VHH binders against q9p4d8. Designs and how they scored, part 37

Target 1, 280 residues: q9p4d8
Amino acid sequence: MDFMKPETVLDLGNIRDALVRMEDTIIFNFIERSQFYASPSVYKVNQFPIPNFDGSFLDWLLSQHERIHSQVRRYDAPDEVPFFPNVLEKTFLPKINYPSVLASYADEINVNKEILKIYTSEIVPGIAAGSGEQEDNLGSCAMADIECLQSLSRRIHFGRFVAEAKFISEGDKIVDLIKKRDVEGIEALITNAEVEKRILDRLLEKGRAYGTDPTLKFTQHIQSKVKPEVIVKIYKDFVIPLTKKVEVDYLLRRLEDEEDDDATQKSGGYVDRFLSSGLY
Short names: E, the ipSAE of ESMFold2; O, the ipSAE of OpenDDE; V2, 0.75 times the mean of E and O plus 0.25 times the DockQ between their complexes.

## First folded at step 25 (VHH; framework vhh_7z1x_3)

Design dd5 (at its last look DockQ between E and O 0.51; V2 from the best seeds 0.00; counts 0 for: pae O 2.5 > 2)
Fold by ESMFold2, look of step 25:
Structure dd5 (fold): chain B 280 residues (1-280), chain A 121 residues (1-121)
Amino acid sequence: as target 1 above (280 residues)
Amino acid sequence: QVQLVETGGGLVQPGGSLRLSCTASGFTFSDYDMNWVRQAPGKGLEWLSSIYSSGSTITYADSVKGRFTISRDNAKNTLYLQMNSLQPDDTAVYFCARIEYTSGWIEFDYWGQGTQVTVSS
């Protein structure tokens, strides 16, 4: 998809392809992280003497990566959401004017604090090679953590694009739910249990396929292989609920961008009027 | 039971036109977004065009933009693809796919059996 071409972002095939690729990336990143022990010192506040910093080694490393990446416009892109918004710096590159696809408040929908908390407390223990410290590879361990966190964040916040497509699709039915602030009604509208089961079965199969890679069977950490069932459990317990929260939070505010009758008729917003003007 | 049946394929000369139809049954067609997809010999699936449930929003892949037109008639439970200026590399099996949303996913949860389009002299 091309964020400079809004119609490619609202193409339902492109959205599906992006989500499938994000799943692959998450599974790969979990397997890479599983080569390391849990290494709780990576996540312990002030475990290491980092000058002028109050936080964990992971907090520091991730925040520095985001500071650098912001300067080359990473967080100007509609699909990038920072863990540390306060460390971002303005870019020294020419501004890119991305056409508006998401609602004006989309950048305010950010669950990365929750993702980071759940990742360190729940996901790491579930995918690590074992308990204990990774004393000789702390940097490599934290780099694998960063890849996991960034891929989880992208997947979960991509729920904003799915929610926008759903808003365009549903028309008057979702408008009524939004006006009533009916969170459970919106959650039901964005959920299909039969299709979710099919997708989770695909996720299980992907985990099995990655787990049969012969190069992983000879690692020094024989328990570094992530069980496919753990991947599915992480999705059920954390990825799905956080993605639904992102979608609901996005949808509850979606009428803030609607100012006239033709928008409610189409269930779209400014981006729908933008597409109706002949953009391809 | 959900069923999608594509028709209208066939052999056509380069530069010619074909109109594909996809007849839906077993579900409320007007509630669902739909997509046309094709698979050329020895190739993967290519997403061609999406149409949202009311027909309000339509998207096209760059490869077919300007040549193909998607439309739907919700009263007839039918999805259409008008294909103009066909070329040999449009030769493929063309599928109609239903879109479903769940928990931050978009899926093509039902497909037709496809209709063959062959563009050859």
Scores: ipSAE 0.708, ipTM 0.877, lowest interface PAE 1.1, mean pLDDT 87
Fold by OpenDDE, look of step 25:
Structure dd5 (fold): chain B 280 residues (1-280), chain A 121 residues (1-121)
Amino acid sequence: as target 1 above (280 residues)
Amino acid sequence: QVQLVETGGGLVQPGGSLRLSCTASGFTFSDYDMNWVRQAPGKGLEWLSSIYSSGSTITYADSVKGRFTISRDNAKNTLYLQMNSLQPDDTAVYFCARIEYTSGWIEFDYWGQGTQVTVSS
């Protein structure tokens, strides 16, 4: 997706393609993470004596990554959302002025805390090589985690674009729901069970294809590096729901920007009418 | 039942033109964003163009921009794709696809059977 072309960003086909591509990335990252044990120590707060830091090894490493990435404009991209926004630094690269496609508050929509929690508590146990510690690979483990987390974050927060596209497409129907603050109604509007099923089915197929070493076809026990069913479960239980949350959260606030525009237009129209009515 | 039926495909020489049609039934056509996609032999699905339900917003893939034109007639429940300046690499099965929004996903939820377009000298 080219964020410098605003007319293409909210294109449904482009959004779909992006989402599908993200599936691949996520699955590959899970496969990479599956090389390592669960390594609970990586996620334990203050398990290691990290200088001037209060948190887990993962928290520290992720925050440092984001600090570095911020300096190279990663988080200037509209589709990137940091886990640790407080550590972001200014970029030394030339600024990219992306056109505003999303609502003004889009950057405030952030569910990374939930993602991180779910990832460490639910996702890692499902995809890890084992439940134990792997002291010799703590760094590698955490690095793989970061890739997983960032890809998940991007995918889930991409719901903002979906929400915006839906808002534009649905028009009055969604506006009415938003005005009523009907969360259930909004959620229902953005949910299609058949489509969800299809997505999950596709993920299952991808999981089977990507997780299997094709060179091992002759071995009776082709163990998938990551169980395809686990991937499906992760999407069903976490990715899809969190994406919905992002969409709903985004949509609930969507009229904030419209009110500002109407206020500016109404003020302009009154001034023009006042000027045209010649009653000075 | 939702149904999409693509027509208008065929054999054409390089530089030639075709007009594809997609007739929709079983749903309110005017309420949905519609798309053209294609699948070439041995390749994945490629998005080509989208048109919003209102018809006001149109987008194209770079591969077809300037050559292909998407349009719709909501009164006839029909989606069109005018294809000009066809090249051999445009050889593919062309599909009309409906988009549905679901749980943070934009997905093509219904497809036709497709129509074969072959560009060959």
Scores: ipSAE 0.066, ipTM 0.576, lowest interface PAE 2.5, mean pLDDT 87
ESMFold2 (binder alone), look of step 25: mean pLDDT 81; pTM 0.804

